VHH binders against F-box protein SKIP19 (SKIP19). Designs and how they scored, part 33

Target 1, 302 residues: F-box protein SKIP19 (SKIP19), of Arabidopsis thaliana (Mouse-ear cress) (q9m0u9)
Amino acid sequence: MASSSSPPAAMEVGESTNWTELPPELTSAILHRLGAIEILENAQKVCRSWRRVCKDPSMWRKIDMHNLGDLDDMDYNLEIMCRHAVDRSQGGLVDIGIWYFGTVDLLNYIAHRSSNLRSLRLIRCSQITDDGFVEAVVKLPLEELELSYCSFSVESLRVVGQCCLNMKTLKLNKHPQKENDDDALAIAETMPKLRHLQLCGNGLSDTGLNAILDNCSNLEHLDLRRCFNVNLVGDLQKRCFESVKVVRHPNDSIHDIDIGSSEDEDPYDFSDIDLMSGDDDFEGYYDFSGASDFSDYDQFDF
Below, E stands for the ipSAE of ESMFold2; O stands for the ipSAE of OpenDDE; V2 stands for 0.75 times the mean of E and O plus 0.25 times the DockQ between their complexes.

## First folded at step 13 (VHH)

Design l6 (from k5 with T50A Y106F; framework vhh_nb_b201; at its last look DockQ between E and O 0.63; V2 from the best seeds 0.65)
Fold by ESMFold2, look of step 13:
Structure l6 (fold): chain B 302 residues (1-302), chain A 119 residues (1-119)
Amino acid sequence: as target 1 above (302 residues)
Amino acid sequence: QVQLQESGGGLVQAGGSLRLSCAASEREFDYYAMGWYRQAPGKEREFVAAISRGGSTNYADSVKGRFTISRDNAKNTVYLQMNSLKPEDTAVYYCAADWDSPYEDFDYWGQGTQVTVSS
């Protein structure tokens, strides 16, 4: 296995520098970029200086539980690890991302201990029920929510919008869906403060898009990639350009969104607007091998 | 809520033996390092022993050869076997746990159990 005495290969540090002798400011900056798994399994074991930083609750204001979904092949339990990471935040948790292993019990654990949580990201979490999700989320002062490749109902989304009154960022990514405006209408009805909206693979039509533009007047970024029921031309296109600073089009590249493939070929697979949403052709790409290493793009908000 | 509960403390004569137990609850501690600390009245809390997730052990010099730490993951429990006890071993003994690491600054602590060694 990879050495526990060295930082991840993605870091840019002077080659002659002894890792144990780095200035504290540089050490902290490096460690703030690591995910929780790397910190707990490796970085905190490097030396006492790194250990002290990794024990500081401020290191745990943002928790990234990114993983490859190989839960049965790991030497540790990610749910238990996540609970430990939340404990280290000592109630200061602001931002957490969970891939694959999320459960209602874990979400309740987080919600009960993290009264200032502003950002929740759930990616490919199939074990969380609509009721469990809603009960946990309505307790939280969320401003950012990501639900990627999760099977939550439109009613759950509506309740979140009704209860989280300061929602500014929503990412609701799906495999391409057949035409359906329910999500778009729920967003338009309940989330007027949105600045960023990502609807990759959503089934919305021009009608749903107009509803969003009617009601989300603060929208700065709109991502419609793989929204194959939207035809962004004419008056609608003009309206988008006049209201929204950045618009991503249905056929734009998806390299920076994980759709279950590590190959470069997938970004062009959806140039055909007639893609069948009911065939479930996108079930199997959870392998990140060969995925672009863009970890330093779009750094978190601090 | 995570809880560590010590038991097995008490009064024992110098040269005697005592076994402490610490049961963890709320979650499995299989992936944790577990340890024991002690604090005599008016003294600083000091390290006694630790055991890694893989069973590797470490001891304070003052207890090497006399104390043995062990764990039973099926019972979510860590033990401290204390032999050849001395009056200087008199202290409150605390169980501790943290995500596995070689360091002794643990995140979770028990309430402690009193060990008293008389001459």
Scores: ipSAE 0.692, ipTM 0.887, lowest interface PAE 0.9, mean pLDDT 82
Fold by OpenDDE, look of step 13:
Structure l6 (fold): chain B 302 residues (1-302), chain A 119 residues (1-119)
Amino acid sequence: as target 1 above (302 residues)
Amino acid sequence: QVQLQESGGGLVQAGGSLRLSCAASEREFDYYAMGWYRQAPGKEREFVAAISRGGSTNYADSVKGRFTISRDNAKNTVYLQMNSLKPEDTAVYYCAADWDSPYEDFDYWGQGTQVTVSS
């Protein structure tokens, strides 16, 4: 009596979730994880239901224009796209991030259309002048500001601090600088309500740090990564850790900082060279012996 | 904000032809899908035609074979060639623009141009 082993039950190909039939709330939750570029170029073209969600002004309260900086290789203009995204918000924009392509005209457009903007992030925006930046930003009730790898003057920072009295978060990231306390002193003078301060690569010294600690009593997070002119030892170290809940040390890793381009990978961060020391002696003797005789190229007479 | 200005509307006899034009704001036109809608008195606004950034066209069934949408990017202008016009085509025609999409809804609108087809 040969026991006929019944063939394993065909795994029921799980009902492929029809993503186009999801409730709008779930679709919205998914699409909120996309940047503005992905929404406008891809997501809104998937189906009518997705498009409807993509056109809801609530989707555009936060705009992230993250990109890789390859502006010349794009089939579309990011400034124009950003203006369109701002228009989609219908004045409800509260948070915007701009990478590389920021202009004075765009900032003015944002400031005009989004009077309730609370968070502005400019990353590697080199085309924005000091005057244009100040003119646009002083009109906004900013509580959060990021100026990462931009070339704004300390005077611009000071003016913004004087006008934006409710500044709670500042990210001022730069390439490592020589000793300079100008930024730190401007912050200490104008931004007493700061809770989060990131100064990656800033040139501040112990003097600048003390000024910040003296004047920013609400500081909860301080990021001093790559601040190599700060000697965070002894009394200063104690003061810093007693007054601030989270402190990032100058020598801590910066891998979690989105700096936009891989070009700023410190060529010296040899850390991830997994020296796979694998001694694999691939002595593979490629015996190139087979000189096959390409004799027969026949004389085509044409 | 994209500004749209329609022109070319007017009075035409049944069976006649009319060409509408819509001029869009400079610098933005190349990145937008363009469309035409119409609204007859006492009726809802209805889709007429659209053209994508890539030049793909879509038409309402009521105008298919009679109307042709086209664009000239160098002039920042979209056109609606209307042939074999019928009294039922009488409406205010609106130009519309949106970021490139295959669908029939747009974010920006013109002021409209009146088209009247007499019997």
Scores: ipSAE 0.632, ipTM 0.856, lowest interface PAE 1.1, mean pLDDT 86
ESMFold2 (binder alone), look of step 13: mean pLDDT 82; pTM 0.837

Design l7 (from k6 with V34M S102P Y106F; framework vhh_7b2m_4; at its last look DockQ between E and O 0.56; V2 from the best seeds 0.55)
Fold by OpenDDE, look of step 13:
Structure l7 (fold): chain B 302 residues (1-302), chain A 119 residues (1-119)
Amino acid sequence: as target 1 above (302 residues)
Amino acid sequence: EVQLVESGGGLVQAGGSLRLSCAASEREFDYYAMGWYRQAPGKQRVVVASISRGGSTKYSNSVKGRFTISRDNAKNTVYLQMNSLKPEDTAVYYCAADWDSPYEDFDYWGQGTQVTVSS
């Protein structure tokens, strides 16, 4: 009685999910994870269904113009692209992030087109003047502001705090500074409704920190990473932990802060190089050779 | 917002030629795909021709071999050369712009220019 070993069940070639036939809601959910650059340069060119989703104003309520800062190597102008993204929102823009390429003209354009903007993030935007920044921002009902590695004056920060009375989140990240309490005092004086405060690399001292704790009673998150002029010991430490739910310490790792360039990686923070062991030769040669001949897209019979 | 202004429309006899121009706002032209549409009375707006940022052109079958779309980035202008015009080419012609796309859907539109071809 020869036991006929049934041939192994042919692995059902998993039905290649046709991503172009997904419901619009699911497509939208996927595309929301992309930045504006990826949507405009790539996603909207995939197919008609994706293009339709990419043109929906709801996709542009939040705009993230994240880039690597290689502005001169790009085949497109990011300012012009950002204006186009803002236009796609049809006035519904509530959150925008701008990396490197921010200008006074762009801010004015955003402020004019997006009167309900609640969140503004400027990262490494060196071309924006203090006056231009203030002029644009004071017109906006901002609740969230990020000024990371920008060169704005303390006076600009103070004026924004005086005008944006509902500020709940401030991120003011800098390269490590000498002892200076000006930012801290400006925040303490003008932003009493803050719940989230990030001051990475700020020069504030114990005096500045106490002023913030005295005047920002709703503070839930305080990030003091790289604030090397603060001594979080004794009574001040106790006060911070009693008043604020989450406190990041001056010496905590900054690896989770998206600062846009690897150049600010402190060459000495070798700490978390988990030496994952060498062996897995994932020579996954993505043979991009299957660039199928996009020649067939020529037959757009109009 | 990209502003588009069409010109060059008018009355022409069958077999004649016209050249339409569309001027775009100065800062934005180089980064947009451009197109020409037309809408005849009582009909839907239809694509006539498009040109990508890279200069790739597409034409509707009805105008292929007669019309030529071109762009001058230094002048922020797209053109539609129309030769061998027919009465059926009578329409309002619209200039359109979008971020570079292989498809015929555009985000920005001009006000249009009237082209009338008499028999």
Scores: ipSAE 0.552, ipTM 0.824, lowest interface PAE 1.3, mean pLDDT 86
Fold by ESMFold2, look of step 13:
Order: sequence, then structure tokens, then C-alpha cells
Structure l7 (fold): chain B 302 residues (1-302), chain A 119 residues (1-119)
Amino acid sequence: as target 1 above (302 residues)
Amino acid sequence: EVQLVESGGGLVQAGGSLRLSCAASEREFDYYAMGWYRQAPGKQRVVVASISRGGSTKYSNSVKGRFTISRDNAKNTVYLQMNSLKPEDTAVYYCAADWDSPYEDFDYWGQGTQVTVSS
């Protein structure tokens, strides 16, 4: 189409940008900020220029599968979508994050196709067994691992540390735990190259913290928020500030931790957040709305 | 990775019919757009028909009214019913798939099945 319509002398906001005319490098920079769901369901459908960028394997070197955990009320299957995104990477995947829907089969799919994966983030993935997790991860050259609100054993953590010899970043976030140094001791024993460690809600004591400081001499960032069994004062405080560039204290604010993206949310109360995964027993639309309380269904309260 | 296997090709007389089938290995391929392409000897591969996730169909002008694409999501299968075949329809026919979009530039391909229409 020939466009001869010039804007009026007054500037119109709706004509300030034309996304379809952007150079490919600028389009790519914008699209890199999107997660896989947004790309596959929306961005790749905008125009042929965006479609071409979204199909380029370089766009899929980092896959973010962030979602709200509402798996049963979606028009698409996140596990199948994730496999498709991994396929688009054509073996170039280096960073992947999975919320809620992760399974052993999906981890194996990723590990088989992504020999250069450096960063794996699993958030609220409750259906992955310790054996399945370890089997997949020990094959990968991981430098970064996040296990947030997952239920993996200390032995799994130890094996991962023994096999992934270049671990630089570990995020192991939990609801506040009873005093227990097992995680801290496993980290100290197996991950001496760590530069960034986040242990939000860990049960470690001063004993566990000293073990970490003794053995992880390269630490630059240490996050101890909600580690209520650590007393960071006196000699221990001095050790931390002399050895580590940035330390987050047990009582520091957690407003920047993505637990539900709300400042008013209680990080220890997940009853308001649908953290359910793999649950196929939910009632249908009308049962969920409470319509069964009425003898007259012409008027529904949804 | 979606694996696609075509069947139903063969030799047929002009004016005849064939039904091509394509079985997909993907467990829930309901979320993919599917298509049929063909490649005559010495020519580029071109789209013949496509069908969206929701069942919307498109056809090339050369096959409109003669070919019908359909899908059976329960069987992970897409079909191409080819009626009133002409010698010009002689080609290798390929099944294709990609995540649903309005575009026919699919990434997953079958190995193809030969269709030969004799005069």
C-alpha cells in the first residue's frame, strides 16, 4: 500500500512508533524482554518481520516460562509449549526458567537437546523426583541453579554440587525452616566456586554460615533473608563484611523477591496463590462459582 | 520435537482421488497449525493447504474446490482429501506443523509421500 497521508501539524501519539519498520536488531532487543508464552501466543503473530525474529534460534537462547500457575484454565499446554521453545533454540539453549509445570520427562527433554545449558531455574515444581532431577542435571554444564519452593533432598543438592563443578550461582529458597545446617554443609563441601548464594528461609545456624564462609572463598553476594537461626553480629558479622561484597541480613525486606509480586502478600501464606501443579481434580466452571447453591440456574452468580 | 509421517500417496489416473494422511508424534498437537506442501521435480516447495489450531482452512488457488484439509486432534492426524486430480498435481507432498500462527512458514516437516497423476 502507498501511504501519502501525512500527520497533521499537531503530533499524534498513535503515530509516534511503527514497530513493523524497526531494524531487526531493535526488534530483537524488544522481543528478548518477552517470555516464551507471550512470544508464541502473541508477538510472533504481529507481522512477518516479528515472526522472522521470533523464529530465529538466537531468540531462544534464554527461555522464560513464567506463568501464574493457573494451568487447568489455559487454552494451551505449557509443557508442550516449552518443548516447542526448546526445539526453536536448535541446541543453543543456555538459560531456562520453569514455574509449576516442570516434570522429569520435561527435564530429560531439555537435557538431551541442550548440551550447553548454563542456568536452570525451577520454581514451585513439586512433581520432579530427586532421582529424576539429579539424572538430568548431572549431564549439564550448569553454572547457575535456582530451586525455589521445591522439595529436593539435601542428598540431591550434594550430588549436583559434586557433578556440576563450575557452580557460580545458587538460589535455594524455602519457607522458613527449623534450625538445620544440612544444606549449608552440603554447599560448603561441594560448591567452593560460588560467587552468588541466596538462601531465603534456610534453617542454617551460625555454624552452617561459618562452614560456607570457610569453604566458599569466592563469594561476592550472600542473601540470608528469612534465615532466622543466624545471628549476624560480632565476629561473624565482621567475617561476612570482610569476605563478601554484598550481604542481605535475615531481617531485611523481601519485597523484591518474586513470590507473588505483591508487597502485601505474606511469603509464608500461599493459600491465596494457586501453587497447585498436576492437579486434575478441580470442579468445572459452574461448580467453582458456587452455582450449585441455587435451584434456579437462569440467574448465575459467577 | 514433532515427528510427522505421511501416507496415502501413489499412482492415480487423472480425475481420480487420493486421501493423504499425516500422523504426528506430538502428544497434544492440538496447539499446532498444520499444512500440506508439495514439490514438483526441479521446483520450489509450495503451500497447498493449511489448517489452524481452531480449524480455519486456507488453500492455494490451484487446488481450491478440489482439495480439502482436515484434522483429527484425538488421533494427532491431519488429512488431505484430493479430488479431481490433474497431471499438474504430480509432486512429493509434505506434511508440516508449527505453533499456531497465521503464517505458512512451518518448521516441522515429514519425509514426504509421492503422488503421481497419469493422463
Scores: ipSAE 0.550, ipTM 0.844, lowest interface PAE 1.6, mean pLDDT 82
ESMFold2 (binder alone), look of step 13: mean pLDDT 80; pTM 0.809

## First folded at step 14 (VHH)

Design c1 (from l4 with W99S Y103S; framework vhh_nb_b201; at its last look DockQ between E and O 0.61; V2 from the best seeds 0.00; counts 0 for: pae E 4.8 > 2)
Fold by OpenDDE, look of step 14:
Structure c1 (fold): chain B 302 residues (1-302), chain A 119 residues (1-119)
Amino acid sequence: as target 1 above (302 residues)
Amino acid sequence: QVQLQESGGGLVQAGGSLRLSCAASEREFDYYAMGWYRQAPGKEREFVATISRGGSTNYADSVKGRFTISRDNAKNTVYLQMNSLKPEDTAVYYCAADSDTPSEDFDYWGQGTQVTVSS
């Protein structure tokens, strides 16, 4: 009596979740993971339900204008797009990130339309003047500021610190600099409420670091990656690690820092060449002696 | 905020023609899809025509073959050429702008221009 093993029940091809019929709250949660560019150029065009969600002002309380910096290859003006995104927020904007395309006009527009802005992130925005930056930013109740790979003066930083009295987070990332304590001293002088400080590539020395530690007593996170003028040893090291909960060392990896273009990978960051000097004496004499005699390719007469 | 200003409305006889213009504020408006809507007295606002960023056009069935929407990006202006006008076309005509997406809900609206077609 051969027991006919019934073939395994065909897995019912699960009902293809119609993504267009999701509840608005779930759709919103999904779309919030997209950048503003993706929402405006793609997501809102999917269906009417998605478009409705994309037009909700609550979707635009945070605007991320992240892009790859290929501004010339884009078929749209990012500044105009950003303005449109700001308009969508209906004054409810609290966090904005701008990569590459930032202008004085755009900052003024943001400052005028978003009086409750708490977080401003400018990454590689070279078109913004010091005066224009200061004029716009001093009007804002900023608690978080990122100025990464920008060319703002230390005076601009100082003025912003003097006006934005509730600054809790500062990211001031640069390409590795020569010894210069100006930024550190400005921070120490004007930003006593800092909890998070990132100074990747800053030129600060031990003097600058001590000034920060003396005046920023609430500091919980300090990122000194690529700060090669800091000698974080001995008493200074001890002080730093006793005062601050999380410290990133000058020689720590920067792979988690969004630096924008891959081209600025300093080709000389040989740091991760683990020269595993494995001395392994692999003497293996591969005697490639086998001269196989490719004699026979016959004269085809065509 | 994008400001839209309509012009070219007026009184016209049935069978006549009008050309509406909508000028956007001085900023590049090539980012936006543009549209025309109309609202007759006691009626809801209705779709008339749209033009995408790329120049693709769509028309309401009621105006198809009679109306033509066009844009001049250099002038930041969208146009509505209205031919063979009928008394039923009497309405306030509104210009609208949004991102390049077909929609009934544009982000920006003009104040409107009155079009009256007499019998």
Scores: ipSAE 0.677, ipTM 0.870, lowest interface PAE 0.9, mean pLDDT 87
Fold by ESMFold2, look of step 14:
Structure c1 (fold): chain B 302 residues (1-302), chain A 119 residues (1-119)
Amino acid sequence: as target 1 above (302 residues)
Amino acid sequence: QVQLQESGGGLVQAGGSLRLSCAASEREFDYYAMGWYRQAPGKEREFVATISRGGSTNYADSVKGRFTISRDNAKNTVYLQMNSLKPEDTAVYYCAADSDTPSEDFDYWGQGTQVTVSS
């Protein structure tokens, strides 16, 4: 949580200031820094003033279900907590992130109750089938989609692009892949309005990258980290430089991306320079990145 | 969305007993704290009893010692055993669920069941 910290400067603790006496707007600012699990398990229990704020639908426009991925009894509780958070939004949900426990049933629950959902983030959700994913997302007016370490087909991606005509942000993070341009071509064909594209670990080649640059003329940020089948030199590098405001290169540092175990990654494609690259510090903060911010509260570490 | 259905209400003589049940539709019922509230004609809804996720109970002073709340998580059901009933216990009884046990601010409510205690 570097440079992503919002200033909570309105919250200074003095001798006369009681947390239960704060104006609702200040309480909301403090509580917006918490994930859904911390709110439901702890923050709403502090006092009546905090509970009233935590029950306000405006608190639940964005739901962050970040967790450590312990699947046993925690997964059952997490799905129920997620449904409860969605219910509190009263149809006003705009942005939701789900780590590990996502299922087809949960996606359908969200889609049925959240007709204005614009941002969906699925991280390491291995229990969602291609058909179940497609069924849910065709119901949603998505402008932002993250699929990190999930196993969805190119056909599913193509359907998303065909149905979500205003897609502005796509994060499609994978363990490093062998050369394959199918994702890049589907993106180029179906998502011309993209402003932000993150393809960490994608198998695209120079051919796929050129297709994206040809068809995504609004692109402002392009993240090609761990795209080891792209040779970003010469004319292609010049083209990226001229077309896109911010470009992350295949060998740039990935310290702000959860790559998991090295055993799950292609050992021959793993970059030794990820620890040596300071390009993220040099090029500044991501406009579309929320991944580093979601690890602020681990509810089961005391 | 959690759906709550009360049953077991009816007419009973003063001094008698009655057991209310509330079935919940949601799997993993043990996540929720549960409560019973009641509303007599012409009065505001009032707290009767709560049971936390871990089984800890709390009661209104007017029912303490006479009423017992319990839960069966395997059957997704919460119960209210009402003993030594008095005419002032006459009310519609509502089941409620939430992630915490506030006295007035539960997120989910049942439709209620009538309890009438005759003198």
Scores: ipSAE 0.229, ipTM 0.698, lowest interface PAE 4.8, mean pLDDT 79
ESMFold2 (binder alone), look of step 14: mean pLDDT 81; pTM 0.826

Design g1 (from l4 with D30S; framework vhh_nb_b201; also named e8; at its last look DockQ between E and O 0.46; V2 from the best seeds 0.68)
Fold by OpenDDE, fold request of step 15:
Structure g1 (fold): chain B 302 residues (1-302), chain A 119 residues (1-119)
Amino acid sequence: as target 1 above (302 residues)
Amino acid sequence: QVQLQESGGGLVQAGGSLRLSCAASEREFSYYAMGWYRQAPGKEREFVATISRGGSTNYADSVKGRFTISRDNAKNTVYLQMNSLKPEDTAVYYCAADWDTPYEDFDYWGQGTQVTVSS
């Protein structure tokens, strides 16, 4: 009775999920997680089904032009690309994020074509003048504004606050500043409807913080990380935590802030190297002895 | 918005040649794929030729070997050299542009130029 050793079950070659055959709705849901650059340069070239989804104006209601700032190394112009992305929205753009390459001309283009823009994020856009910024932005019904690591004047911020009366979210992140309450006072004066305020690295003092707390009664989130001129103790601390639901402390970690550049990693923040000195002597002798003698490859004579 | 303006259309005899030009707006179109379409009277618009950012070309079977698409990025212009023209090539020819793509659907379109091939 010869025991027929059943051949080992062929490893079911896992059905390679054909991503090109996904329903358009699912494809759309996946592609919405990509930035505009990735969509235009890659995703829309994958297949006809993806292309169709990528051309749908609904995909371009939100445009994220996130990049690493290596603009000179790119084979394409991001401003031109961004204009194209705006065009694909067919006026339906409500949220746009621009990293590094922002220009006055681009802002004017966006403002002209996207009259319902609610959210504008400018990160490290140094080429935009105050006048050009103000001229473009005051025409927009903005509810969310990010001006992170930009060089806009306090006056520009003030004017925008005066014109954008429904501002609910402001992100005004900077490199750590000397004591200066100008931003805080401008915010307190012009943006009473703020619910979310992020001031990472702002130079505001206790005076500036009090002004914000006095005038922004709807504030739910306040981010004071790296605001080293604020002494969040005693009565001010109590007031802050009683008035605001979520407060980030000046000394809290900033790892969750998208700063767009690794350069702001203080090379000296050695703090979180948990040198777990665990001494465990695992002497595991992996005896790699089995160097089997592949001697026998015969000299075939041909 | 990318503006496209076609030129070079006209009347030609069967077997003749025409060269169409499409000038893009002063902005760099080097990042765009360019294409030509045509629409004959009473027919749907049909694909003719495309040229990618990298210069890769694709042609409709009906024009393959007779038509040549080319681009001059310095002039912001795409061309369609049409040789051995046939009466069935009579149509309005449209220039098109889109962000670099291998596909035959485009976001921007010209106004078109009339090409008439007489028998």
Scores: ipSAE 0.838, ipTM 0.941, lowest interface PAE 0.6, mean pLDDT 88
Fold by ESMFold2, fold request of step 15:
Structure g1 (fold): chain B 302 residues (1-302), chain A 119 residues (1-119)
Amino acid sequence: as target 1 above (302 residues)
Amino acid sequence: QVQLQESGGGLVQAGGSLRLSCAASEREFSYYAMGWYRQAPGKEREFVATISRGGSTNYADSVKGRFTISRDNAKNTVYLQMNSLKPEDTAVYYCAADWDTPYEDFDYWGQGTQVTVSS
């Protein structure tokens, strides 16, 4: 079957509407919402006007390689596609997200060609070694890092914190862990400039949380969802409310974060999770202020 | 760096034949459209032929019936068989590639190989 581009629905529908006649600013707005796969396999094939927009390096300043992990069911190779997308950025890449297919070779390819990369997100990338990750990342001027459902060591995290001195956002999401403060202590030791910290499923205790609060004085947002070894009450609760603008609590809903499809002990039913919040000794309703930054929405919004 | 390396150019008499090849490197190009373009002295670069990911081919009117594009994905190579050559076919021939597309404006380009057709 020939590839058919599926353009997004027109922002306005009219009797004489023609996709090829859209003003350039509307075309760019539509195409900017698409991930790299949709652009390369579909949108760039619709017409010459759309292809011209899709080839503009400004379209590739941010690359989103989100996929469902069904790599063997695809007619194409996402690693090769990602290299092509990076080439289209012509050195202007500032933000890239990679799900599942990341490798050391791909990470090195990106690092060599993207000297201004500010944000790197790796989700469920199990093929990247600790040494390969560290070697690539310490070359980059990162301010934002996501490592979700990856198995990097605490030592790798510590080295990255020591070398990427302007880290402002860290997402380090895991399936719920047994009590362990190693990540929290490494973060407290090496990342004093953090403003946004997401530790979903982390094993930290009150001790680890206090270390973070002691050393990360610029925190504005702290996400502790599924951190079941933290008891956010009393003096610790007061510290959090006094120091941090937005705090997500251990039992808060996780409907807006990605959870793996593997046979883990924790079911993926977000509705049941919401019912487990219960009383938690908090006064009133707190939520993330400004939690709508781009790194928090790996999924399409509706 | 992605490299497209052309070979097989040269001097040939009118009515003769040449086969150009283009070897791609750095990654597998089986997911790419590939093509041949040419530039004669004093003229702009022009489309010659393309072959899609799935093997569908398109040709410029000036070469239809005389030129055949093909690919060998196992060798990461695209070919241009040029038969019944005319002096007007004299040009530098460039290999090009892009993610699969029905259009002719490709992202990657080779350095070119000279084809000269004499009488």
Scores: ipSAE 0.778, ipTM 0.921, lowest interface PAE 0.7, mean pLDDT 83
ESMFold2, look of step 14: ipSAE 0.724; ipTM 0.904
ESMFold2 (binder alone), look of step 14: mean pLDDT 82; pTM 0.840
OpenDDE, look of step 14: ipSAE 0.811; ipTM 0.930
ESMFold2, fold request of step 15: ipSAE 0.766, 0.754; ipTM 0.913, 0.911
ESMFold2 (binder alone), fold request of step 15: mean pLDDT 82, 82, 82; pTM 0.841, 0.840, 0.841
OpenDDE, fold request of step 15: ipSAE 0.833, 0.833; ipTM 0.939, 0.939
ESMFold2, look of step 15: ipSAE 0.732; ipTM 0.899
ESMFold2 (binder alone), look of step 15: mean pLDDT 82; pTM 0.841
OpenDDE, look of step 15: ipSAE 0.776; ipTM 0.916

